# VHH binders against o26223: the designs that were tried, part 282

Target 1, 191 residues: o26223
Amino acid sequence: MKLLWTSQHIKVTVHIDGKVSKMDVLEAIKTRRSIRKYQDREVPEELIDKILDAAMCGPSAVDERPWHFIVVRNREMLEKIPEVHPYGAMVKDAPVAIIVCCDSSLEKIPGFWVQDCSIASQNILLAAHSLGLGAVWTGVYPLEDRVEGIRRLFSIPEHVIPFSVIPLGYPAENPGTRDLFDPDRIHLEKW
Key: E = the ipSAE of ESMFold2; O = the ipSAE of OpenDDE; V2 = 0.75 times the mean of E and O plus 0.25 times the DockQ between their complexes.

## First folded at step 17 (VHH)

Design YA34 (framework vhh_7nfr_2; at its last look DockQ between E and O 0.01; V2 from the best seeds 0.00; counts 0 for: pae E 3.5 > 2, placed apart)
Fold by OpenDDE, look of step 17:
Structure YA34 (fold): chain B 191 residues (1-191), chain A 124 residues (1-124)
Amino acid sequence: as target 1 above (191 residues)
Amino acid sequence: QVQLQESGGGLVQPGGSLRLSCAASGFTFWEQWMSWVRQAPGEGREWVSSISYSGGWTEYADSVKGRFTIARDNVKNTLYLLMDSLKSDDTAVYYCAKHKYSAFPETQDEFDYWGQGTQVTVSS
């Protein structure tokens, strides 16, 4: 897709035909930031597919894979999410959001679904970043009001638990990078 | 003030090599993605290559893939473009461009600062 941006004076032709970012995994991890501002630009379905593919590649307890994903592009719905999720204000500005859910009927061992859905959520963030998108993890579970709010809003069955809402879009901010390495958190052989 | 200064351009024969440099100042260089963009005579600006913060991610235009290498030295605040197997079609002014955001640029609006450019001429 030749995005010919014709501004009056400078035609920049960026040939991004299907180029999957070859971001190194460590680079992706180290440079990922929460992005809460997005461009007025749609995210291609292909990228969402890749992100969801990544989300499903994480491990889960006894391979229970309890996760489901709701992809939300409807503007009205996106704008309603902040009403039930007080820390989801940026969702209204995102072109798309993924709601990560747990189907409790798929859970094989009680309680591990939180880890499973966390892994899926993190993979979404990393994949998004590696593809040149920005995202942020907005926690839903375990806050009951948020869980029920999202449940009602999206008509989620009782046996399915909304876990996180992850807005995605092309970044409209650059928070910079952080060094989060803390050697004091590393213990050798014993505490 | 953000400054980008390109250097290393010149006249080379087809098949020759050049190394371009871009000296960056006025911002935290290692926190920014960077790109090379070129403009041939009578043509629009063409994206050439981009690089992530530490260089863990690079991408190239198809026209230069396999021939050009983008690199950066975050200690020296310098962006590089190694150009091998140069062709006549590579003749252009090459610009260093700063990304506005920490993302792969797809539009002009995603670049906020440009250098003055350096001329690369490939001719027999």
Scores: ipSAE 0.278, ipTM 0.670, lowest interface PAE 2.1, mean pLDDT 90
Fold by ESMFold2, look of step 17:
Structure YA34 (fold): chain B 191 residues (1-191), chain A 124 residues (1-124)
Amino acid sequence: as target 1 above (191 residues)
Amino acid sequence: QVQLQESGGGLVQPGGSLRLSCAASGFTFWEQWMSWVRQAPGEGREWVSSISYSGGWTEYADSVKGRFTIARDNVKNTLYLLMDSLKSDDTAVYYCAKHKYSAFPETQDEFDYWGQGTQVTVSS
């Protein structure tokens, strides 16, 4: 991605520090935290493009790639999400949110789209973190009241299933690193 | 078990006011959208107003807009309908209804629980 600055035709290219994009993968995985407070600062379109590229790099069942993404920046729409998604209160304060959806017409194996969209959602979180952003996965599916609320709010057709809403922005909090390794969760050979 | 209990109906003169209440129990009230629906004698049920779980988003049928106000108290688990400038056409049984979805209803089948109703009669 080549970044340029220009004032021509209101076009803005954001300079990205290359060192931020080179975070070690294990470090990114271990240090990513759910971030629910964001700076009043735009997230450049180029970063959203990189995040969505990463989301689409995930594996999927028989390569079905059932995902679609809605990028939401409009303040009115971001403010309405918490009214149909009670655990999405922080979305109104985010500069942008990504809605991860499944197009059920792309399914090749029934029901594995949940795993597919979960993989894409986690990749969004990791990519955002590696770019200096904070994000949180707010669950929509399988809660039918919220699924239908989000579907109607964004005019999502019946065969497309909203899976998650992921607000993101430059973090305004630092919850710290956690040590979550639990050897009792590891079973050798058998349960 | 979900329970909805309306109260506050009665006889009122045209131009008068009433406040309806609906006590809710058996579900997490603050997570649910709620509506008022009315039914005049011999007619189908008519949607009156809906309110989002927080109260931040409300809508009204054109027939009552500007005259009725929907409200909720999530501490007391109570839904309200404040009715002003009542007309004879407002005579009906008024039901509170719990939404199936967190959205404005498109059909009557989108209410999964109903109260027993409270009678409002507007007459000289």
Scores: ipSAE 0.345, ipTM 0.733, lowest interface PAE 3.5, mean pLDDT 90
ESMFold2 (binder alone), look of step 17: mean pLDDT 81; pTM 0.821

Design YA4 (framework vhh_7nfr_2; at its last look DockQ between E and O 0.85; V2 from the best seeds 0.00; counts 0 for: pae E 7.5 > 2)
Fold by ESMFold2, look of step 17:
Structure YA4 (fold): chain B 191 residues (1-191), chain A 124 residues (1-124)
Amino acid sequence: as target 1 above (191 residues)
Amino acid sequence: QVQLQESGGGLVQPGGSLRLSCAASGFTFWEKWMSWVRQAPGEGREWVSSISYVGGWTEYADSVKGRFTIARDNVKNTLYLLMDSLKSDDTAVYYCAKHKYSAFPETQDEFDYWGQGTQVTVSS
C-alpha cells in the first residue's frame, strides 16, 4: 500500500502471529462510509466471526445484552429482503447480511434495547470496515411494516424484534471521506 | 387520506379477458404490498393475489394460477390484475386492498384499506 509507506515514519506493528495492525480506531470511525455496491466475492466465515465478536463487545443497559444475530448467506433469502424492506435493494447483491435483533425477554430496563442494538450495529459497521469490508445499516425498527416483514421472512418469534439489516461484502465503490464536523452542534455548559 | 379506486370490470363471456386497474393515492404506494380480493354473491371475501413492493414476489390463489397476472406500476401508483380464460366461477366484485404489513396476509384483518370494488360478471 503506497499510502502506508510514503511518509517514511509510519510504524508497522508486527504481532506474534505476524499480523500488522491496519487501522486506528479514530481513523476507522472517520473513514467508514455506507457501501451499497459489493464485489462478487465471498466473505470468509472467520471475518463474520470477528465482526460478531466486535458487535457483542458493545456496552448495554445494565449489561442486559439483548442482542441476537441472524447471518444470512442464502441467495434466495437475500433476494427476498428487498420485497419486504423498501430501502434494502442492495441486499440482493451482497454476499452476506447480518440481521440485528432484540430478544425482549433479556430486557432489564424497558426501552433501552434500542440503544443496545444500535451500539451493536455500529460496531458491526466499524469492524467490517477495519477488515476491508463495506457495509450499510438499513433500518427496520421502528417501522411496523418492515419489522413484521422481516419477522415473517425469517421466522423470528414474537418476543424477538428485528432491529436492522446490514448487508456487507468487499466494496465495489469508494464514496470518499466526508467532513461532517459542525461546531454549531456543540454547546458548552448549557444548550 | 388513503384512497383506492378500482376500474375495468364488466360483462364478459367465458374464456374472455379483462384488465382491472386500481388507482392509489394518500400513501407511499411503492412502500406497500398490495392485493386483489374478490367476493362472489352470497360468499365471504376470497384472497386472489398479492404483490410485493417492486413486484418481484407474487402469489396467487390456486383457483386463478396460470390465468391471472398481478402487476403494478409504481410510477403511476396503479395496481393491475390481468384476467385471462375467465370462468363463471370468477364472477365477483373485485377489491383492491392495501396491506398493513410487508408480508403475505394471514387474515383479512391485515388489509387496512379497501377500494369500493369493481364488478366482474362472466356469463353462462
Scores: ipSAE 0.041, ipTM 0.567, lowest interface PAE 7.5, mean pLDDT 88
Fold by OpenDDE, look of step 17:
Structure YA4 (fold): chain B 191 residues (1-191), chain A 124 residues (1-124)
Amino acid sequence: as target 1 above (191 residues)
Amino acid sequence: QVQLQESGGGLVQPGGSLRLSCAASGFTFWEKWMSWVRQAPGEGREWVSSISYVGGWTEYADSVKGRFTIARDNVKNTLYLLMDSLKSDDTAVYYCAKHKYSAFPETQDEFDYWGQGTQVTVSS
């Protein structure tokens, strides 16, 4: 059975009435792409709230939930982020960015905060996509130059580690979908 | 291996101009902040100027502000310092320095690599 992946242009039918049709979790995962071009359109606070709610719903090691989020809408700060993040050029074009951080004082088991913040970051991406927004994960940790750049730019305390910068906005590009399934990466019972 | 090589220094009269260059190799140049630091005889190292990835953010020491211009060519992997209206007090060895962090340096320890320096002498 040739799964004809009909390139169904998932017409994100932006219903005219602003109601973003809910997509199921598998659809969100499979159709999500990094979006680096954004419309000149503000993102409502309600959507950011939903995204942040989703970000906090992920599991964490022994429920340590070490994450903090900086929501950045200030244009000057958005324009400065690319100066301290060499791959953050698109942030200046986004109406909003979320900086995911770890409060190390909340860490219960050393090292798992990376997983925790990764889960939170991925949930941000998925939630954004499900809400009709585009986003991209720009890695900060573990690169020290970026970590300290973001830290100083936002006056982040020493015990708090910036992890990722995620610009968000209504997408101004459609990169299409990818089939990333690789059966060679699946091992049954043994390697 | 990271290499920084300064050039363009020399003897110049007060009021004169020089252009320093720093050729960088051994790392992705455009991904790093760069600075000029100078050291006068018998003095400590003095920060002169810093520049971000693509030059969108620059800062200068008060002693050189309005006279010096930092620039970079990321295609040529070269850092520049344009020095105008030179003064006797500008006499120093000028070093090119690579940043550890994407920020303006707070201490000398925030530079992970230095050039050998180029001598600038301002004298009548």
Scores: ipSAE 0.849, ipTM 0.927, lowest interface PAE 0.5, mean pLDDT 93
ESMFold2 (binder alone), look of step 17: mean pLDDT 79; pTM 0.810

Design YA5 (framework vhh_7nfr_2; at its last look DockQ between E and O 0.58; V2 from the best seeds 0.00; counts 0 for: pae E 9.9 > 2)
Fold by ESMFold2, look of step 17:
Parts: structure tokens; sequence; C-alpha cells
Structure YA5 (fold): chain B 191 residues (1-191), chain A 124 residues (1-124)
């Protein structure tokens, strides 16, 4: 099934895989794993839209919402990312990547944009997982060579700071779940 | 203790070829962009070429584009410059240079380490 457009500009969207799944939020959090191997399969624009909607639902310091997102599908650009990001090799194999950026002109409290963009990045990972996709957060900020490399590669202006690159696609691996709960990290009332 | 040691220079005729090597030590070579820079007698340093971590992104000065090829071997920690169709204007000392923190440096002060250079002389 394909997306159909009419002369009256009525948009009809059909789910390409024929299924929409729903996952409990606690299940998504506990089962999400970094996925670095992807099927040779396109990710529909509809799913990217849902993921970015989720990214923008995150809280931010004093509601500053400093985030911007670059959606990258171009093969030449995806293949160039590992040349400025030494641990981003899997990006060349992903059908799409999302670059999370901070527009520093939107900061209301200096420096909290890191937390804000971290929240948006994690929401991307969880939303992708809930939609049957796999993703991984590759760090850009605070590593200056990666920040400058990504900025130049994507023509990102001086006042905008690339924070993370998140390749995503239908997973071609299953690392399984982890049991990471550690009660010694929990302190009641005081340290 | 970063060390860069160039080799492979020499005297060649116009139209000839040379292969320069730069042995690198004291840092994680595959995590850094690398460049070749040259200096002709009595002149300032001129950027020649740069290569990314894995070699998939290369840049060349217009003066050498199509004639020179930058390459790297991340197993041997070695940077190369393959020079073909050499001209008298290519006569210079050739330095390998380690990028400081920018993938796209605009000036030579954005390189933090330099080799001692290797002389390339193209006869007239």
Amino acid sequence: as target 1 above (191 residues)
Amino acid sequence: QVQLQESGGGLVQPGGSLRLSCAASGFTFWEKWMSWVRQAPGEGREWVSSISYKGGWTEYADSVKGRFTIARDNVKNTLYLLMDSLKSDDTAVYYCAKHKYSAFPETQDEFDYWGQGTQVTVSS
C-alpha cells in the first residue's frame, strides 16, 4: 500500500507494514537496547514523525525547548558521518538518522540545554523501540572535534550545537534484556 | 609524546611520481584526521590535503587536485601522500600534521603536532 495524493490535496496515509503495535511504557524502558545492526528496509516518514513528536514532548529547563532535529536519509551524508565520528560506524548502514541539536539562542538558563537535549534523545530511543525500530545514541557533544565535524557536514550554524546522532532502522539483532537494578544506588532521606 | 616522521622524499623529474609516508606514534592514530602541508623555499606553509579517520573523506588544495592522493593505514599507523604528475611548483618540504580538534582547520595553528618534514625536489 502506498501514500495517495488527490487533486483536492486530501492526504491518505496507509501503514506500509500493515501493523501498528502498542507497548507499555515500563516495558519499553526496561527492554530498549542499543541497536547497531539494521535491516535493509526503509523507515516510513510517518514513524519518524511520531518519534519526533515524542522527542518534543520532553520537559526542558524553564520550558526553553532548545531542540532542533535534522532528519538524514541521504546515503552520501550518512556515509560521511563516520568520517567525523569515529564510533559512528553503524550510521552508514542505517536507513535514517536523527541529529539532535541545541539552538543556543533559545537557552533561558545557560548550560541546561544538555539535559534538555538528553531528554529529547532518550524519548527518540523509546519511541523508536515502541514502534518496532532499533536505535542507538551516539555522542557528539561535548567532544569538540565531533561537534565541529557534524556542524560542517550538515551546514549547522555557529549558534546551533549538535548534541547527538541517532541512527535507526528495523533491527537486525537482538541483544536481549539486562537486569541493572542495584538497590545500593538508592539512598533514603540522605546519602 | 606524539611523534610524526616523514619519509619518501627525493629528487624526481617533472611528470614523475613519489610516495611519501608519515609514521605516527604517541596517540590513537585512527581517532584523528591527518593532513599534509608543504613549504617551498622562502614561502609560508601551504595546506595540501586532509584525510578523515577512516579515509572516506579527503580534501585537496586546488593546486594538487587530481595529481595527489592522500591515504592512511590505521593498522600500521601510517599516513601517505601519493604524488603523480609532479611539477616544479611541487618542490617543497612536506610535513604531516595532526589535527588539534577540528576536522576542518582553516589555519596552521589548528594543527597541534608536526613532523620534521621530507624534501621533495622536482628538477627543472
Scores: ipSAE 0.006, ipTM 0.408, lowest interface PAE 9.9, mean pLDDT 87
Fold by OpenDDE, look of step 17:
Formats: sequence, C-alpha cells, structure tokens
Structure YA5 (fold): chain B 191 residues (1-191), chain A 124 residues (1-124)
Amino acid sequence: as target 1 above (191 residues)
Amino acid sequence: QVQLQESGGGLVQPGGSLRLSCAASGFTFWEKWMSWVRQAPGEGREWVSSISYKGGWTEYADSVKGRFTIARDNVKNTLYLLMDSLKSDDTAVYYCAKHKYSAFPETQDEFDYWGQGTQVTVSS
C-alpha cells in the first residue's frame, strides 16, 4: 500500500488583491511551519500591530501579562542579532524581528513567566502565518549566553529577560506541511 | 571536558610577528564567543581581543588595535591571534578563554574556561 503522500499543496492563495484570506484557527495551527527565508519585501506596520495584538491575547498566570516586545527593523541591529544568537542566522535576512521579553517586576508567581512568554511567542507565530507571513521561533531563554547577548545588544535592563527572537517576513520558502499527530502520546484515564 | 590549549608563543624581537593558536575541545566551538587575555609579570589579566561565533564581530583592546588580529577556524576548532609589530609591553602569558555569554567581556568572570597559556616574550 503506497501511502501516496498527497502533498496537499496548501495553496496559500496569496490573493493578489491584498485580501489576506482568513485562516481558521485549526488550519493556522496545523499548517504553520518555521520559515527561515524571506522575500525582499517590507512588512507593513499594520500587520505587526495585529501580530502584537494577538501576542497579548494569550493567558498568563493570575493575569500577570509580564511580556514586553521589542520590534526591530533597523538593518544594522538585525545583522548583529546573529552575532549574539548562534541559531539566528536567518534574522539578518528578515525585514523585521520581534524580541519577546519578560519584565520580572510584573511577575506575580515565580516561574510562570516562561509559560506566559511561550504563549505570546506561539501566538506571534500563528498570527504571522494567518496573515501570510513566515516566522520562526529562535529560543533565547534559558540559555544564559544568548540571554546576556541579546540583553547587552539591545540594552535591556536587568529585571527584563529576553525570551525569544522571532524574525518575520513574507515567506521565500515552502517547507510543506507535516503530520505530527501521535496517538501513542495519548493516554486515556491512566498512563 | 572543555579543553583549551594555546601554542605559538616564543621569543621575538621588537617589531616582529607571532601567531598564536588555541585548540579547543569538549564543547561546540562555533556556538561560543572566544577571547584572548594576557597577563604580564606582576600585572593583572588584561583583555586583548574577542571574536563572535563566525568572526563577524571582533573587538580589540586599544593597546593592540591595528597590530593584532583575532580569527577562528570553526572547522578546526581553533582560535588564532595574529600579532604584528610586537612591542616589549606585549610580553606576557597569553590565554585563550571561552565566554559564558555571547557578548564582549565586561569582567573576568565572564570566562568559564581558560587555557594554560603560552609565553610571549618581546625582547631585543
């Protein structure tokens, strides 16, 4: 039985007419991929605003909402990020990057900020994808070498912790979709 | 285990040149910033130069700027220091050091591993 991998070409129908086709939430989740190649095309501010709005809509522990976002468009800074992030090479090719940070002074319960910033980061990825952009999550925390690198590069105060760097742009690659469903990871009522 | 081994030191006349090497092992070399630090007799440790992952960003102490060049070969896991126009004041033990952080060092505590050092003597 030849499992015909029907490469369902998710036709990201970039409707030429500027109307970003609305993806439903499940479609966005299932079809999202890390994108590391970008077109030489600027991302409109309106799209960044929508992405940041989505980033702030996630839940947080006791509603602490500890996140801050640095939007980076400066070419020199984008080119410097790979120098302090060993897996951030694609950032230099992106028209914009979002750095997700935690303000520790806003934390109400210790340790949950990681979950909060993860949710925010994932929402950035999903929102970007739903808007026809490509993005990738490059982890900063919990690796101290990257944390301090990003901190110093952007003069981030000590009580603020850089968490992730997310370059964004119009995608110049299509890695396709993959099925990650694993029924062996599902346990009913007991392990 | 992390290991750093310096080589290439020696006696040289003023105006001469040396090339130091540091062989690294026990960690992913290209994922870490590296530095050269030197210590003259009776003096404290002095930062000399630092280099980023792939060498896209380098910095030098004012005392060596224009004379020394830091480089790295990530395939060979080797750090280099090219020293030109050497002066008597360059006489020191030269250490290669691994960074804790992906940034230029502000303090000596930002290095987590050091080599044994190689002696450089500039004397007429």
Scores: ipSAE 0.782, ipTM 0.898, lowest interface PAE 0.6, mean pLDDT 92
ESMFold2 (binder alone), look of step 17: mean pLDDT 81; pTM 0.827

Design YA6 (framework vhh_7nfr_2; at its last look DockQ between E and O 0.84; V2 from the best seeds 0.00; counts 0 for: pae E 3.5 > 2)
Fold by ESMFold2, look of step 17:
Structure YA6 (fold): chain B 191 residues (1-191), chain A 124 residues (1-124)
Amino acid sequence: as target 1 above (191 residues)
Amino acid sequence: QVQLQESGGGLVQPGGSLRLSCAASGFTFWEKWMSWVRQAPGEGREWVSSISWSGGWTEYADSVKGRFTIARDNVKNTLYLLMDSLKSDDTAVYYCAKHKYSAFPETQDEFDYWGQGTQVTVSS
């Protein structure tokens, strides 16, 4: 069955022909939650490819595109990440993690790589969600102890900065949707 | 203020055992990697052992492997070194050290705080 989903601003064709259905972009943004519990189920390589393709679609300062990605599936390595990243305990239970890095040799405007890698990281979360996966952004940069821990664990060179670790897998929890809209954060014309 | 206070040293016979303790305060102990480092008379400091914040990852200098065990109690904020089969070469002041990074150290400047040390003396 072919279904057509429409909204005032975005049209997405939803296919039910045995594939994971595509999600309206606003729905994806509103319903994505941090997922820290995963099924014991592999994530196919083709889904990781789609997620990384989406990560690289983000804008960057002067198109510098400073990002690099390390895909981690090795069980021993996934189990070591929490030992250098105290708030990354769920990584040991994930079938795969993506490390988002900045290659500082690609910077054209100093310091904007943080925004660039943040955009790539959020795109990973949204793409994973749209594909029926759950993920969570665990912070590495700017915490120097975590940065150095991850760098040494994965032999990342000094000019490359690990920014985030994003474990992902088929979700084994459903924390529900949150309503976080706050009109007091909106300012017209001035503060 | 970060404070590290070692205890449990003393005089022991060869083949004996000791348990060193390091009481930690002034920082979030369970988030940090910790090490033991020793200094024999007239020598430089020698790394002995390191332990990850959770205790799940430990490493030892070759000179102490199989004889020493590093451990931690994150509820009591205490680091331990269990020393078995002690030899005269183990005679040293033993220091508790806090890591700057969540990693095994490559240099001594990666320890941002040190205790005052506790003397271990193995007779002979």
Scores: ipSAE 0.373, ipTM 0.747, lowest interface PAE 3.5, mean pLDDT 90
Fold by OpenDDE, look of step 17:
Structure YA6 (fold): chain B 191 residues (1-191), chain A 124 residues (1-124)
Amino acid sequence: as target 1 above (191 residues)
Amino acid sequence: QVQLQESGGGLVQPGGSLRLSCAASGFTFWEKWMSWVRQAPGEGREWVSSISWSGGWTEYADSVKGRFTIARDNVKNTLYLLMDSLKSDDTAVYYCAKHKYSAFPETQDEFDYWGQGTQVTVSS
């Protein structure tokens, strides 16, 4: 049965047998959406492990790998995150969240950690999507109010910088796909 | 420009009640934590209460716990302090303060903006 992926219905064919069909990388990238509504369903640890593995596979400046990850499942903490993150309201509804952090002591070249942690965060989103989960990137850095809020909430050391909070869960919404290709943003040989 | 303007202070008898208001402007009010801080004559500034952006998290100094209630209206960009069972020791200038961080203040330096204050006098 050729599931005609018509543009509108990203039928995440959740095969009944719980085996999420592996998306190819381009499909994952093109079909990924921010998901802010989640089912009342726990995310298996195995899936989190796979997501974190993917998060650590990205490149980093001079291979500095400055990232750390806090996996949050505690309901009380999940409910507190929105109090220190005004745009993190959906975190309280997620069964799990990953906080991506930078250990500044691991930084070899100043400033590239933002790129490194961005890559890690994006890989989390893509991996989650490929595994049939929904996620959203909620920015923490560079806003000092959020950075310090998350830091204190989780007792994060001063040399470690919270970068992003990513709630994850089985999606309870389907926002559809977007075509974001813009040829006007492509310049050949010169601006 | 950030502006905080307190109102609602006055003279009240012991056991009385007051409602303070702080009108905020010049920033996205609903995104920020807010506090009340007071200063009695000849004393340093004393933290009174703080509230998260949503109002879902509040804390109080032990001296006012059970008597004062902090609240906010994010639509009106207004912070409130409901003061019940007022005591002579509550006499102070009450300041509205904006937080730098989404956290309860550890030091006074964690407030980036202050109002002019409103005088509360509790006297028989």
Scores: ipSAE 0.809, ipTM 0.908, lowest interface PAE 0.6, mean pLDDT 92
ESMFold2 (binder alone), look of step 17: mean pLDDT 80; pTM 0.808

Design YA7 (framework vhh_7nfr_2; at its last look DockQ between E and O 0.54; V2 from the best seeds 0.00; counts 0 for: pae E 3.5 > 2)
Fold by OpenDDE, look of step 17:
Structure YA7 (fold): chain B 191 residues (1-191), chain A 124 residues (1-124)
Amino acid sequence: as target 1 above (191 residues)
Amino acid sequence: QVQLQESGGGLVQPGGSLRLSCAASGFTFWEKWMSWVRQAPGEGREWVSSISYSGGWTEYADSVKGRFTIARDNVKNTLYLLMDSLKSDDTAVYYCARHKYSAFPETQDEFDYWGQGTQVTVSS
């Protein structure tokens, strides 16, 4: 069933039986967009579990898997996040947010945790999209004001580094698709 | 160029009120936490109050809690400090300061820009 993104009706073809048709990986990657508007609808725990499972399936440097996830549903906390994240305004409108963190004590090689947490964050976005949810990556690291803000707000230990805040929800917007392919960025054998 | 300009200081009697303003320019104002810091004669700089991006989060030194109110207008790019029940000990130069990287500054080095200050004198 072709998700006919017609301009007007985000026909999330929710199959009548609640089974979200599985999107193939290339489709998910190509059609994913940042979603910053959400329906007044709760996200089932089962979907969050699937998203977190996907988040943990990415590779990490020497398999260090340094990531931790804070799942935030509390409305008061969601509303406070924008106060410590200047680009997190949409978080207050989301039914749930995932904060991706790095436990530095798990890091085996210095510096690769950024890549590891990026992979985890991207997998969250892709998984969310494939499940019919909208999400957006709001960067926390490496900006210290955001890092410390989130740390203090959620009482995160000093050895744990907040990396990203990802609000999720059923999408209330359709930004459309864009073609980001740029052949000028491809070099064969040499620069 | 980043600029911060304080105004509204003056001489006031104990128990009086003042409203300080800080006009900000040269940066996206709503992207930064802002603070008021004061310096009394012969004393070091003392943090007074901080305010978050949208103003939904405010903090106060114990010495001013319940008497001072920090606010901001992001449309006007202006920071405010409402000072009520002023005391002689509130006499100081009041500075507007921009947070550099930290929402919760522990040291003065975490402020990257300062205004010239405005004198507040509380005297009978």
Scores: ipSAE 0.372, ipTM 0.728, lowest interface PAE 1.3, mean pLDDT 91
Fold by ESMFold2, look of step 17:
Structure YA7 (fold): chain B 191 residues (1-191), chain A 124 residues (1-124)
Amino acid sequence: as target 1 above (191 residues)
Amino acid sequence: QVQLQESGGGLVQPGGSLRLSCAASGFTFWEKWMSWVRQAPGEGREWVSSISYSGGWTEYADSVKGRFTIARDNVKNTLYLLMDSLKSDDTAVYYCARHKYSAFPETQDEFDYWGQGTQVTVSS
């Protein structure tokens, strides 16, 4: 492909009113908070593309990259997620959610997919934060009731395991900064 | 300590109504989907209706659709079945059942706890 937008390693962001993130990585990690209240505002597809690109940059066991992502924007489906996920009430108020899944047919080393999908999920949170969005990781795996509920709701096949549901949108809350550093968790040389 | 205790059954004439109740204890009721399942004499158990944890999503077996209403009160930890326009074919023991999964059931092994049942008999 030789089209400027499809064949090159160059991607141009041309929003007249858009902004490119310049948040320092350590700042992003330290300031990211779980956001459960969202503005009534659509999230542009380009931002979702950037977030999913970041999700797929994570390391994985033996480069197995077992992850798949379902992007949910349909209002009816977003409103049903809280009915199969009792701690996912905020999803009904989100403009979009990302379901992180493992395709077990892509596993090369059994069981490491949990770490792989956790890394992808955290990258989604950090990327969303750096783009001015708020998000929260709501746990699905390993709780059987939630796993099966989400699988049946989204027609996810038996060999694919829903791992997390991540609602996101422009934040409508600011929980503030926390200082969580605990030196008692640090051990030198031995336990 | 999970307990499901049905009540409200009895003898009713065709066309009549009953309201069944199921008192739940020993678990966090609002976090679980619930169902009514019935068993007529000489038959296996038949799914009747299911309700999501908030009550926002309900489904009914075709045999009862339009006549029965499932409801829940998460403050009182109680599941209900309002049965209208009863027919003799509705004669059964009615069980309250807790879902293993947050989904409409595909088999009976998807219920992890059952009540003792309450008898409903419809006859002239």
Scores: ipSAE 0.374, ipTM 0.744, lowest interface PAE 3.5, mean pLDDT 90
ESMFold2 (binder alone), look of step 17: mean pLDDT 82; pTM 0.841

